# VHH binders against Isthmin-1 (ism1): the designs that were tried, part 26

Target 1, 164 residues: Isthmin-1 (ism1), of Danio rerio (Zebrafish) (Brachydanio rerio) (q5ege1r286to449)
Amino acid sequence: LFGVDTDSCERWMNCKSEFLKKYMSKVATDLPSCPCFYPTEVAYSTADVHDANTKRNFRWKDASGPKEKLEIYKPTARYCIRSMLTLESTTLAAQHCCYDDSMKLITRGKGAGTPNLISTEFSADLHYKVDILPWIICKGDWSRYNHARPPNNGQKCAENPQDE
Key: E = the ipSAE of ESMFold2; O = the ipSAE of OpenDDE; V2 = 0.75 times the mean of E and O plus 0.25 times the DockQ between their complexes.

## First folded at step 12 (VHH; framework vhh_brivekimig_d4)

Design k14 (from k08 with S31R; at its last look DockQ between E and O 0.75; V2 from the best seeds 0.80)
Fold by OpenDDE, look of step 12:
Formats: sequence, structure tokens, C-alpha cells
Structure k14 (fold): chain B 164 residues (1-164), chain A 122 residues (1-122)
Amino acid sequence: as target 1 above (164 residues)
Amino acid sequence: EVQLVESGGGVVQPGGSLRLSCAASGFTFSRYAMSWVRQAPGKGPEWVSAISESGSYTYYADSVKGRFTISRDNSKNTLYLQMNSLRPEDTALYYCTKDISAFFYDEKFDYSSQGTLVTVSS
């Protein structure tokens, strides 16, 4: 009848912050859905993509560079992208999408991108504290992390990989 | 030693205006996004506004959108909050901070400064 102590990861997953709850709700409406395929033009600049769900255009930038440390945080991803902040943004969040060698969206698993609550455009420091540190706290357990931060598949792309 | 010193608070009538300042020292101000957080009597802390390192991006709580404007002068290591159309519910101690991560966790906000008191009353 007595409770069991939870680890720091579980405490994070079960966070009862009222702010976070409201913020996450806004993030859900604020962010674009992940494109089903890597928009190749981001390799050279940025890409404007129409989001059917929000009926708005979003600009995306590549997030595959060395500083992203994909080999650690997204070990099965070859490419990643982030949506850029706009004047219409109501949050500081950015969509984060990752793709395999065939440039297909990873919709689940350890290589799947997850929404960033703090865009790196706003603050790399806060992005680390809010988005990366929980991953570390969870000791890289993507299953637990993704449960709290589900990967986006708003475009209903094919499941990838087919099995986890 | 990180120091943040808020000023500019006072007593104003509803509809009035105030401009808050935050003098920062002990860290490289221009490398950090800065925020304003307020604590109203009997309520928890509220993340009011934020501004990126360069000032290119800003954030506002719904409760202050259209009324408050955050800005910064990196050459002076100073953060500002212009508050217009003030309301009684804006009454609070206002703090500046470079870390708002506590709002995304179930952790207490670190009031590392004294804050400046804003009182809006008729």
C-alpha cells in the first residue's frame, strides 16, 4: 500500500506542471507535421513546405550536422530537419523530423525525431535543458522518452521502420 | 557570481504603464536568452515573456500579449519589459532570469534575485 520511489526519468515523464500541460497543447496546434520525405533543398538552404493540417507554409532547415550528434541521439537517422520559428508562432517550439538512408520519415523508434519544446533558434542552452537533458536523464531510453514526447506523423506517412 | 537586479516597479492605476529593467552581471549576457517571470500573491510563478540572445525572437504569455514588450540591450547588459494597459491581475513581483527550465519540469522556480514589485490598483 506504500508507494515506490521512481527514478528521475519517471519523474520527468510524470511531470504534473500545469504550464507544461498548457504549453504542450499549444505546441500541438503550433507545429507543422513532418514531411514524409526529406526535402532535399534543405541541404543547400531552407525549404518552404505547405502543411495541409494547419493550412500554413512552414520553413524547414537541415538538422543533420555534426553538432546534432545524431550518432548518439538518433542512431538510425541519416537526416533530420527542424521547422523554423515565425512571427505567427505562439510557442518557442520546433518540429523535429528524422529520416533514414532512403530519405523516408522515421515514424517510431530510437531514430524518430520528436518535437522540441524550445527551438534551437531561440536558445541552444534552453533547448538542451528542456529537450536534451530529459533524454540523458532517461539514459537514452528512447521508448520512455518517446512516450512523453511522441514522434510526429501528422501526414500519415508509412510506418518506418515496420518493426521496432 | 551571477547577479540580476530588477528595477522600475511601482504603484500604478489600471490602464497605466511601467517599464522594468534588469541589470545583469557575472555572466556573458549576450549568450543567453532572457525571461521575465512574475509571482502574484497567492499564485505560483508565471513565465511572462522571453527574448533570444540576439533579440530576434520573443515569447509572451497569453495573459500579456499585446500589452507587454520585451527588449534587450546587450551593450548595456540590460533586459527591459515595457508594460502597457496594466491590470490589477498584473500585480506581482517581477523577476528576470536566464533559466526558465523549471517551468517544463515539476521543479520550483529559482528566485535568485529580489525582484521588483508592480502594484496595479485603483
Scores: ipSAE 0.911, ipTM 0.956, lowest interface PAE 0.5, mean pLDDT 95
Fold by ESMFold2, look of step 12:
Structure k14 (fold): chain B 164 residues (1-164), chain A 122 residues (1-122)
Amino acid sequence: as target 1 above (164 residues)
Amino acid sequence: EVQLVESGGGVVQPGGSLRLSCAASGFTFSRYAMSWVRQAPGKGPEWVSAISESGSYTYYADSVKGRFTISRDNSKNTLYLQMNSLRPEDTALYYCTKDISAFFYDEKFDYSSQGTLVTVSS
């Protein structure tokens, strides 16, 4: 697992375990859609946002601090948020959304957020191993990473960036 | 050196209960989410349950939800699994671990302990 090469990335990209298939389908069903604009109250507290698709309210927390290393992992993003876990969740996943300088959702490309399969609220260590390490194994190839972990745009926000 | 020692396994009839324990040493137990993994004979490993550092969040596989309860006592560096309404299909070696990332990579699980055997039979 400490080795990084294209063979390891290819194996991760093509993982078809029964566990992961089932887990991913639950993730797709249970997570909220990303808000189209950065909810500015998260800079000071949490934000409670209604999600039309699931008909539930979700709390969001800022994910923009220096420990997030946005200059490395989301280089065109200025702000990010994560949805908070609830006791009703069937997975340990968190929605992850990133925004440009104009506070508009980045819907594709190297700055787009992607769902975390393990929320940092559950375990920062496991989040790193499950959500960050694959990006490293794939040598920072965001297009391959995003293929396996597609950015959310369930609210059909305006495409951003237009030219990427 | 990380050490995890499971205990509490045994033979029980269907419908019975067992409580597994996992004694941890060689790391700061309270700083890690912990999991139970089981492996039945001739089958691959299954991630059964997990609990966050403080115990605030838990995860259960569908096969055990409602029957098993994970807990931890950080003052005793001990992880627990209360198993109720046991079925023959729960027969397996049970292991505790702080790292279940292999399940997300379709990698072989690296067992670091002996585990504790649970046998459910008439």
Scores: ipSAE 0.716, ipTM 0.873, lowest interface PAE 1.0, mean pLDDT 88
ESMFold2 (binder alone), look of step 12: mean pLDDT 80; pTM 0.805

Design k15 (from k08 with K108R; at its last look DockQ between E and O 0.80; V2 from the best seeds 0.82)
Fold by OpenDDE, look of step 12:
Structure k15 (fold): chain B 164 residues (1-164), chain A 122 residues (1-122)
Amino acid sequence: as target 1 above (164 residues)
Amino acid sequence: EVQLVESGGGVVQPGGSLRLSCAASGFTFSSYAMSWVRQAPGKGPEWVSAISESGSYTYYADSVKGRFTISRDNSKNTLYLQMNSLRPEDTALYYCTKDISAFFYDERFDYSSQGTLVTVSS
């Protein structure tokens, strides 16, 4: 997949894995929608938030720490959060949401969070291989990456930013 | 040198049970999530189950939910798969692995181990 003479990013984007297709479908139904505003409680602990779309409660944790390297992977994001795995989870995925300085959801662009197919709670190693490595392979091209991994805006939050 | 050695396979009748083991060496076992992958005759590999480093989180394919149980003993560097209510469609070579990333790419799964054969037939 990572040949020198071909665009590995394009190969990743054009992946036709049947497993991935099925898995992504499950992820779409398994994950909560991003809150429109950063739940400030996560700064101190975790936050329980009701997801209207799934009619379930989800717990969120902050993902803004230095290990997240937001300056690299989510430039323009000030805060990020991830949904936590539950006993009801059918996948190992986690929703990933990022917010600007005003704590408003970034719905598009290079600062937007995207669903993690492998939660860091399950495996940091696999998360890196499955979620981060493709970003690197695409040389940080958020447009191509986000095409394959669209940011979530299930709550129909205001578009942010408007011009990116 | 990473080594994974599966065992516990055999021939069982439908409804029977087997317990697979995977002995790991050559890496820090407790630092990796582990998975079971199987390949049935004429089919591609299937990601059967996975367990996090500490064992706090597990994953199961829909095809085995309620029937299979994954567990691990980090003190013994061993991964387990308890298989109950076995069905003919569970017939496959079973592999343990610390890397299932190939399922998320259009890449071939690396069968670096010999696997253990499970045959379910009447």
Scores: ipSAE 0.911, ipTM 0.957, lowest interface PAE 0.5, mean pLDDT 95
Fold by ESMFold2, look of step 12:
Structure k15 (fold): chain B 164 residues (1-164), chain A 122 residues (1-122)
Amino acid sequence: as target 1 above (164 residues)
Amino acid sequence: EVQLVESGGGVVQPGGSLRLSCAASGFTFSSYAMSWVRQAPGKGPEWVSAISESGSYTYYADSVKGRFTISRDNSKNTLYLQMNSLRPEDTALYYCTKDISAFFYDERFDYSSQGTLVTVSS
């Protein structure tokens, strides 16, 4: 070609913001690990789950409703949950975990949850701009998105899917 | 047209207090999370604090946590920042904004106003 086009997904993946680097480091240490199985209590209320790594209890809410658009953003997931913000929260982030038909954590691939840097409890608009737009910019390429925003498996749950 | 007007800045001694205000117009204030951003002379912008649409959730940078309190009054379209135990390092132009997404990208932050100047010195 006579020139090269800047790949917007590649630019996002290679972002060098000093703020973002510090923010993501804090998120990685402050958020709970995803439960290995979908906590069915969230289907009708919230679930309070102890996180061994941080020595804290976290409240989880279902994130499977129509506004989540799972058929678009997490096409192999049947259920998702999101950790709720608390007074002890040091970021605006929320852990995001997605589960298959057997209610097992999806640890990688197009259905895997990834941490939200901005919780929907704080701002749906900022969540969209910070967490959703990059997925759209990357045209739904889960491998590139997961590389920049790795799914959580701090509890060392059985890995699946192996080939996506 | 979106308009944000900051006020309440001034010169104070270390340990002093100030309360900043941000008057908003031209958009539905209660539908947006709001933030304070500051820029010290010769430095880049810093996201200082944020508050959710209803005011139920807040965020503070580590540099100000425990000293600053963000609040909002949706009936008056006004955002506030109570600044206590002020230090020389808090000297900056303070701006309010409805969009801090630029901080999460390697992008230049666009200011919507001149801000309000806070100077902390003896």
Scores: ipSAE 0.737, ipTM 0.883, lowest interface PAE 0.9, mean pLDDT 88
ESMFold2 (binder alone), look of step 12: mean pLDDT 80; pTM 0.805

## First folded at step 13 (VHH; framework vhh_brivekimig_d4)

Design n01 (from k11 with A33V; at its last look DockQ between E and O 0.75; V2 from the best seeds 0.80)
Fold by ESMFold2, look of step 13:
Structure n01 (fold): chain B 164 residues (1-164), chain A 122 residues (1-122)
Amino acid sequence: as target 1 above (164 residues)
Amino acid sequence: EVQLVESGGGVVQPGGSLRLSCAASGFTFSSYVMSWVRQAPGKGPEWVSAISESGSYTYYADSVKGRFTISRDNSKNTLYLQMNSLRPEDTALYYCTKDISQFFYDEKFDYSSQGTLVTVSS
């Protein structure tokens, strides 16, 4: 997996898999939009949040713990959440949202959450191979990573950070 | 040496059922997400179903959801696919794999096994 140069990041970004193209299209329509503010209930349980775009309620769980390594992967984020899988899910994906110290959604930049194509609820190992390893192969270049996996702002939350 | 051996395929009429098996050896079976992939003649491979390492979570393609059931027995290193309400479009060579992450990078699928043929026709 490791030991390849910068060309491996470009190969990952330019993947022409018809499966991946269709899967990501389904992810974009199946997942909830990120709430504009961190739902503080997730600090001690889960939170149900209505998603206007899909007209469904989704359950969210905190994703801020030590295993998340936010200081490495989302260095300007203070909190993150993930949507939970349901029996109605059409993909294995989870929406991933990150928030600054003021609990406002980070909509761009190095601290912004990006959709997980494989939920950690399904498989931590497959999540690593599909969602984490590309970030590592790209040497932490969040701008290229985010181009391939755009942060969600379907709720049209205020841009954060501004003018960066 | 990793070995995956599929079995249980055959010829069946529409509406029929088949149960596929995949015997695994040469790796720690319980540490891997296992999947079924199928390929019809002249088409690319399709990810049919997947099951998490412990068996607690499953995934199904829209084309088979509600008709197929994936399961695993980690004590026997065996993966299963129960296929009900079979349709002509389910006709394909079925493979099991421990390497489904390939679909998220390179679409080329390495056919390291022969698979098991399922034919659904009237």
Scores: ipSAE 0.740, ipTM 0.881, lowest interface PAE 0.8, mean pLDDT 89
Fold by OpenDDE, look of step 13:
Structure n01 (fold): chain B 164 residues (1-164), chain A 122 residues (1-122)
Amino acid sequence: as target 1 above (164 residues)
Amino acid sequence: EVQLVESGGGVVQPGGSLRLSCAASGFTFSSYVMSWVRQAPGKGPEWVSAISESGSYTYYADSVKGRFTISRDNSKNTLYLQMNSLRPEDTALYYCTKDISQFFYDEKFDYSSQGTLVTVSS
């Protein structure tokens, strides 16, 4: 199926873990859709947003701080947010959404957020191993990374240009 | 050297209860997410439960949610799994681990510990 010269990134992309397949399916139903605009209230505290797809309210927190290293991992993003874990969560995942200078959702490209399979609330270390390390393995190739971890646009927000 | 020693397994009837323990040494226990993984006869490993470093957050597989409770005592370097309302399908070797990331990759689970056997039968 794949050549013997397949790099580590391709191996990751084509992971055959049954757990991962099932887990990602749960993540897809467990997580809220990204708001089309950056909820500015997260800059001061947290924001409660109703998700029309799941018909539930989710709480979001800002993820734009220095420790997020947006200049490295999301170089075209100005703001990012993550959904918070609740007792209703069936996974350890968190939705991750990133926005441009106009506070509009980035739906594609190197600045687009992608679902975190492990919320940083649960464990920063495990989040790194599961969500960040693959990005590093893929040498920052966002196209390949996003193939395996597609950005969310469940609200059908306007798409950013392809040159993003 | 990292050591994990599971205990508390045994034979119980359906509906019974067991409490598993995992004694950890050779690493900073409080700095790691700890998990329980089980392997039933003829099946692959299943991630049963996990608990964050501080114990503030927990995770359960659907198969055990509402029946199992994971906890930890960082002062004792010990991980626990309270298992209630046990079912025959819970029969398995149970392992504790400080590295669950393998489940997210094409990697084999590291059975570096002996595990503890839980048998649920009439």
Scores: ipSAE 0.900, ipTM 0.950, lowest interface PAE 0.5, mean pLDDT 95
ESMFold2 (binder alone), look of step 13: mean pLDDT 82; pTM 0.827

Design n02 (from k11 with A33T; at its last read DockQ between E and O 0.83; V2 from the best seeds 0.84)
Fold by ESMFold2, fold request of step 18:
Structure n02 (fold): chain B 164 residues (1-164), chain A 122 residues (1-122)
Amino acid sequence: as target 1 above (164 residues)
Amino acid sequence: EVQLVESGGGVVQPGGSLRLSCAASGFTFSSYTMSWVRQAPGKGPEWVSAISESGSYTYYADSVKGRFTISRDNSKNTLYLQMNSLRPEDTALYYCTKDISQFFYDEKFDYSSQGTLVTVSS
């Protein structure tokens, strides 16, 4: 016989919404992989990057500004980017990638980017409710959050941070 | 008080068209994303479509993509759903909502209005 001791974070991690399961499956196949290095042209405009896995080009925009509050949500990240929605997008999701001072992709840990199920281009409020509130519900426990929203490293970029 | 009133439902033959409207009041309509949700007999609620505040971005469920078109008129506080090439499986009560976040959690959808019934039958 097993008992369930569910806190708010655990309940979120174990969400049983059938819609969410289907939506996340679609997100996993549709989003581009994170570039291994921060594309510096996003500091001025947007960057077009070819994604080998999907055989599509994606535009990326900077996500490093003060509104992102990286010191809270992605400590150790210096720069972040998000993929932009297109007319061909099948979800409202955006890939989210974060980079260290050397502009190298952070592939794990507290500074790693995680996919947004709702792009800020569609709705900042819905993004907050769907992508940010769970982080708050989990009390900033990035390990549990990242388990539910794994950082992307589909390009097999060098491990960062590197640990012995 | 937030009020959403759906209209435009009815009985139509397969292949037909209907246009649903959702009249909004009690909140700043232009500041919210809006969605259509439907519930068919014996099924749970389904997120059909969504539209951003300005109308620049839209979302469609696979079941309706290419057949349904969501739009909004912020000057009239009204959300629309143009439904073409209707099928019997589109038969449902249709609701509009300003908060679709419930679908991303293990929560029961709050039907705060009566909706509008669409019946597609021969």
Scores: ipSAE 0.782, ipTM 0.902, lowest interface PAE 0.8, mean pLDDT 90
Fold by OpenDDE, fold request of step 18:
Structure n02 (fold): chain B 164 residues (1-164), chain A 122 residues (1-122)
Amino acid sequence: as target 1 above (164 residues)
Amino acid sequence: EVQLVESGGGVVQPGGSLRLSCAASGFTFSSYTMSWVRQAPGKGPEWVSAISESGSYTYYADSVKGRFTISRDNSKNTLYLQMNSLRPEDTALYYCTKDISQFFYDEKFDYSSQGTLVTVSS
């Protein structure tokens, strides 16, 4: 009698935007892989890290400050970092990686970082609209969010946590 | 009231150049990222280029990289698009906008301005 109810989260997850499809493909090739360990240099300034997959160097900055609201969006993460835009960047995206108390990459679960389609360097507001708002729309359902925005583990780091 | 007025369109031959302008009013221009979007006949809207508030970061679609240059003058509340090496496939109505978030969702582009027509033809 009644059709299948699809909430706003489902609509977002199943977005049929042609642009988004192409953009996400570019993001996948444009962004560096997450380091397996938190680069401690970012605590002081930025860290330059060679990405073996792309064979390019990327600069990372800390993303653990209060503005990031990790207690809400990444409740099991102790540290997070974000890649910086480069001249070679074909998108406005930034890799986002989060780490536990032992500075090990969180590869899955509610604390795992996920690629930002819009770097905060370009626009905090657009980043909010494109990357944060969907999380809110999904009412903090990290499982659904991560399904649409899979955490990066391009370096094949150890699975963390052991139990999802 | 937010107002965006595009200008600078016209008819040019392939290989020619045009410079588009977008006059903004009704909001704090310098606080917004700005973008150019174009609508070609028979095609959907294309996000052509974008520029951050300060102008430090830019974005270009693959179709226009190396040929188009986006810039802004915050003191004049004006956005620009320098288009060089124009091609017939660049023929479109060009719009400026302060919101391109709809490209990341299943939403239609809001053509709230008139746009400016660029025609590239021999």
Scores: ipSAE 0.911, ipTM 0.955, lowest interface PAE 0.5, mean pLDDT 95
ESMFold2, look of step 13: ipSAE 0.738; ipTM 0.882
ESMFold2 (binder alone), look of step 13: mean pLDDT 82; pTM 0.819
OpenDDE, look of step 13: ipSAE 0.889; ipTM 0.943
ESMFold2, look of step 14: ipSAE 0.713; ipTM 0.875
ESMFold2 (binder alone), look of step 14: mean pLDDT 82; pTM 0.821
OpenDDE, look of step 14: ipSAE 0.901; ipTM 0.948
ESMFold2, look of step 16: ipSAE 0.724; ipTM 0.876
ESMFold2 (binder alone), look of step 16: mean pLDDT 82; pTM 0.819
OpenDDE, look of step 16: ipSAE 0.887; ipTM 0.940
ESMFold2, fold request of step 18: ipSAE 0.773, 0.762; ipTM 0.896, 0.891
ESMFold2 (binder alone), fold request of step 18: mean pLDDT 82, 82, 82; pTM 0.823, 0.825, 0.821
OpenDDE, fold request of step 18: ipSAE 0.910, 0.910; ipTM 0.955, 0.955
ESMFold2, last read: ipSAE 0.764, 0.739, 0.739; ipTM 0.893, 0.884, 0.880
ESMFold2 (binder alone), last read: mean pLDDT 82, 82, 82; pTM 0.822, 0.824, 0.823
OpenDDE, last read: ipSAE 0.911, 0.911, 0.908; ipTM 0.955, 0.955, 0.954

Design n03 (from k11 with T58I; at its last look DockQ between E and O 0.75; V2 from the best seeds 0.80)
Fold by ESMFold2, look of step 13:
Structure n03 (fold): chain B 164 residues (1-164), chain A 122 residues (1-122)
Amino acid sequence: as target 1 above (164 residues)
Amino acid sequence: EVQLVESGGGVVQPGGSLRLSCAASGFTFSSYAMSWVRQAPGKGPEWVSAISESGSYIYYADSVKGRFTISRDNSKNTLYLQMNSLRPEDTALYYCTKDISQFFYDEKFDYSSQGTLVTVSS
């Protein structure tokens, strides 16, 4: 039940790559924080949003379409967005943010977005291998996955969902 | 059978230039993002540069930004690396790859080719 697949997930979670440590550090400084509310402009086009922490503007696109399979990967999310790559990017990463029916950022749990270390704009194949495959080898255990890829709440948005 | 063959390495003085080529066969080259990786003696592998399948998105490591230029010609199934202002610390075996994802799992890198040696010395 917890055979080779469990061992593979533990290996991925505990990776000691010097490259990965450096890359993750650059991702933390390069990517914008998630907006606290879904920017509704993305439903029709891309949206340009100022990021107070980095003092830069970032462009966002909708990531809610059928190919995203939110019912599987982000089951409580209604909408998601991804940040777009720019010439100023120091990584190939994209911020990924997911929102509930009220368009409020999901900050924790199974519906929360998590950073993509490889943007789909760069390569869908590499994005799958780097960002999706680990979720699959961990058998959809979002709590373990989110430990390695923490959901962003750099804007200190209201906790969602709230504890009851 | 996937085959990648690097060429264009050699010995050059500091400040010199070299152009590396990577000839690809056995797969649809235009469908893959491609990368250059280098490994200096006694050091781990380093991701030098990457280019998306159409060439629209490019990545450079900080150590080479502004000095190296990656490009591709999908009609010739060939990846290139133009290396200018070479420094002794650029001395390494250079490899191309269609699968950089290995770097996100472990420090080791399983090379599928012999690479091409670049030596920068005076």
Scores: ipSAE 0.723, ipTM 0.875, lowest interface PAE 1.0, mean pLDDT 88
Fold by OpenDDE, look of step 13:
Structure n03 (fold): chain B 164 residues (1-164), chain A 122 residues (1-122)
Amino acid sequence: as target 1 above (164 residues)
Amino acid sequence: EVQLVESGGGVVQPGGSLRLSCAASGFTFSSYAMSWVRQAPGKGPEWVSAISESGSYIYYADSVKGRFTISRDNSKNTLYLQMNSLRPEDTALYYCTKDISQFFYDEKFDYSSQGTLVTVSS
């Protein structure tokens, strides 16, 4: 299917799994858009935020802790959050959003969050295999990774500079 | 060595019910999310259902939602699948697994177990 010189990252990027296609479609409709600013309430507990696109409320939790290893995976992000699973969820996915020192959404670059196809609430192990391992396979090439997993900006927040 | 042994399959008429079981050994069962995968004749594998370590979070494929119920007993290292309102299209070999990551890659599903056969026919 692919040339012998195609690396594992390219194979991942060009995955033609029918399941993945359908799953990604469901994820797109299932997940809330990223808030334009870091909801500071998550620092203490969780935050309920209304999503205008889906017309539903979603709960968010902080994802900035040491176990997230932001210094490695999101080196330009100061804060990150994830949406929580709901009873209405049709997938096991979670929205992942990251923010700079000014608590503004990072919409592009190596610090931008991307949808997690497997929520850490469901399984940390599967989250690693499905969401983190591809990043490693791509040797941290965020450009290639984000091509396959685009950051969310459903609220049409101001875009960060391209140099980030 | 990780071992998964499925059981409970059989022949049933449309509208019937079956309960599948999966006995797990060789790993800490309670530390892993578990899934059911099935493969129908002439079709690729389908991710049917999944359940988190504690059972707090559950996933169903659209094709089985409302008819199948996944559950687990960590004290017995056992995964279950209650199948109600069975249809001919549910005919398949059913496998339990702790790793469904292959569905997100262009990789073949690892059938490391024998599975249990479910046949729905009039």
Scores: ipSAE 0.903, ipTM 0.953, lowest interface PAE 0.5, mean pLDDT 94
ESMFold2 (binder alone), look of step 13: mean pLDDT 81; pTM 0.817

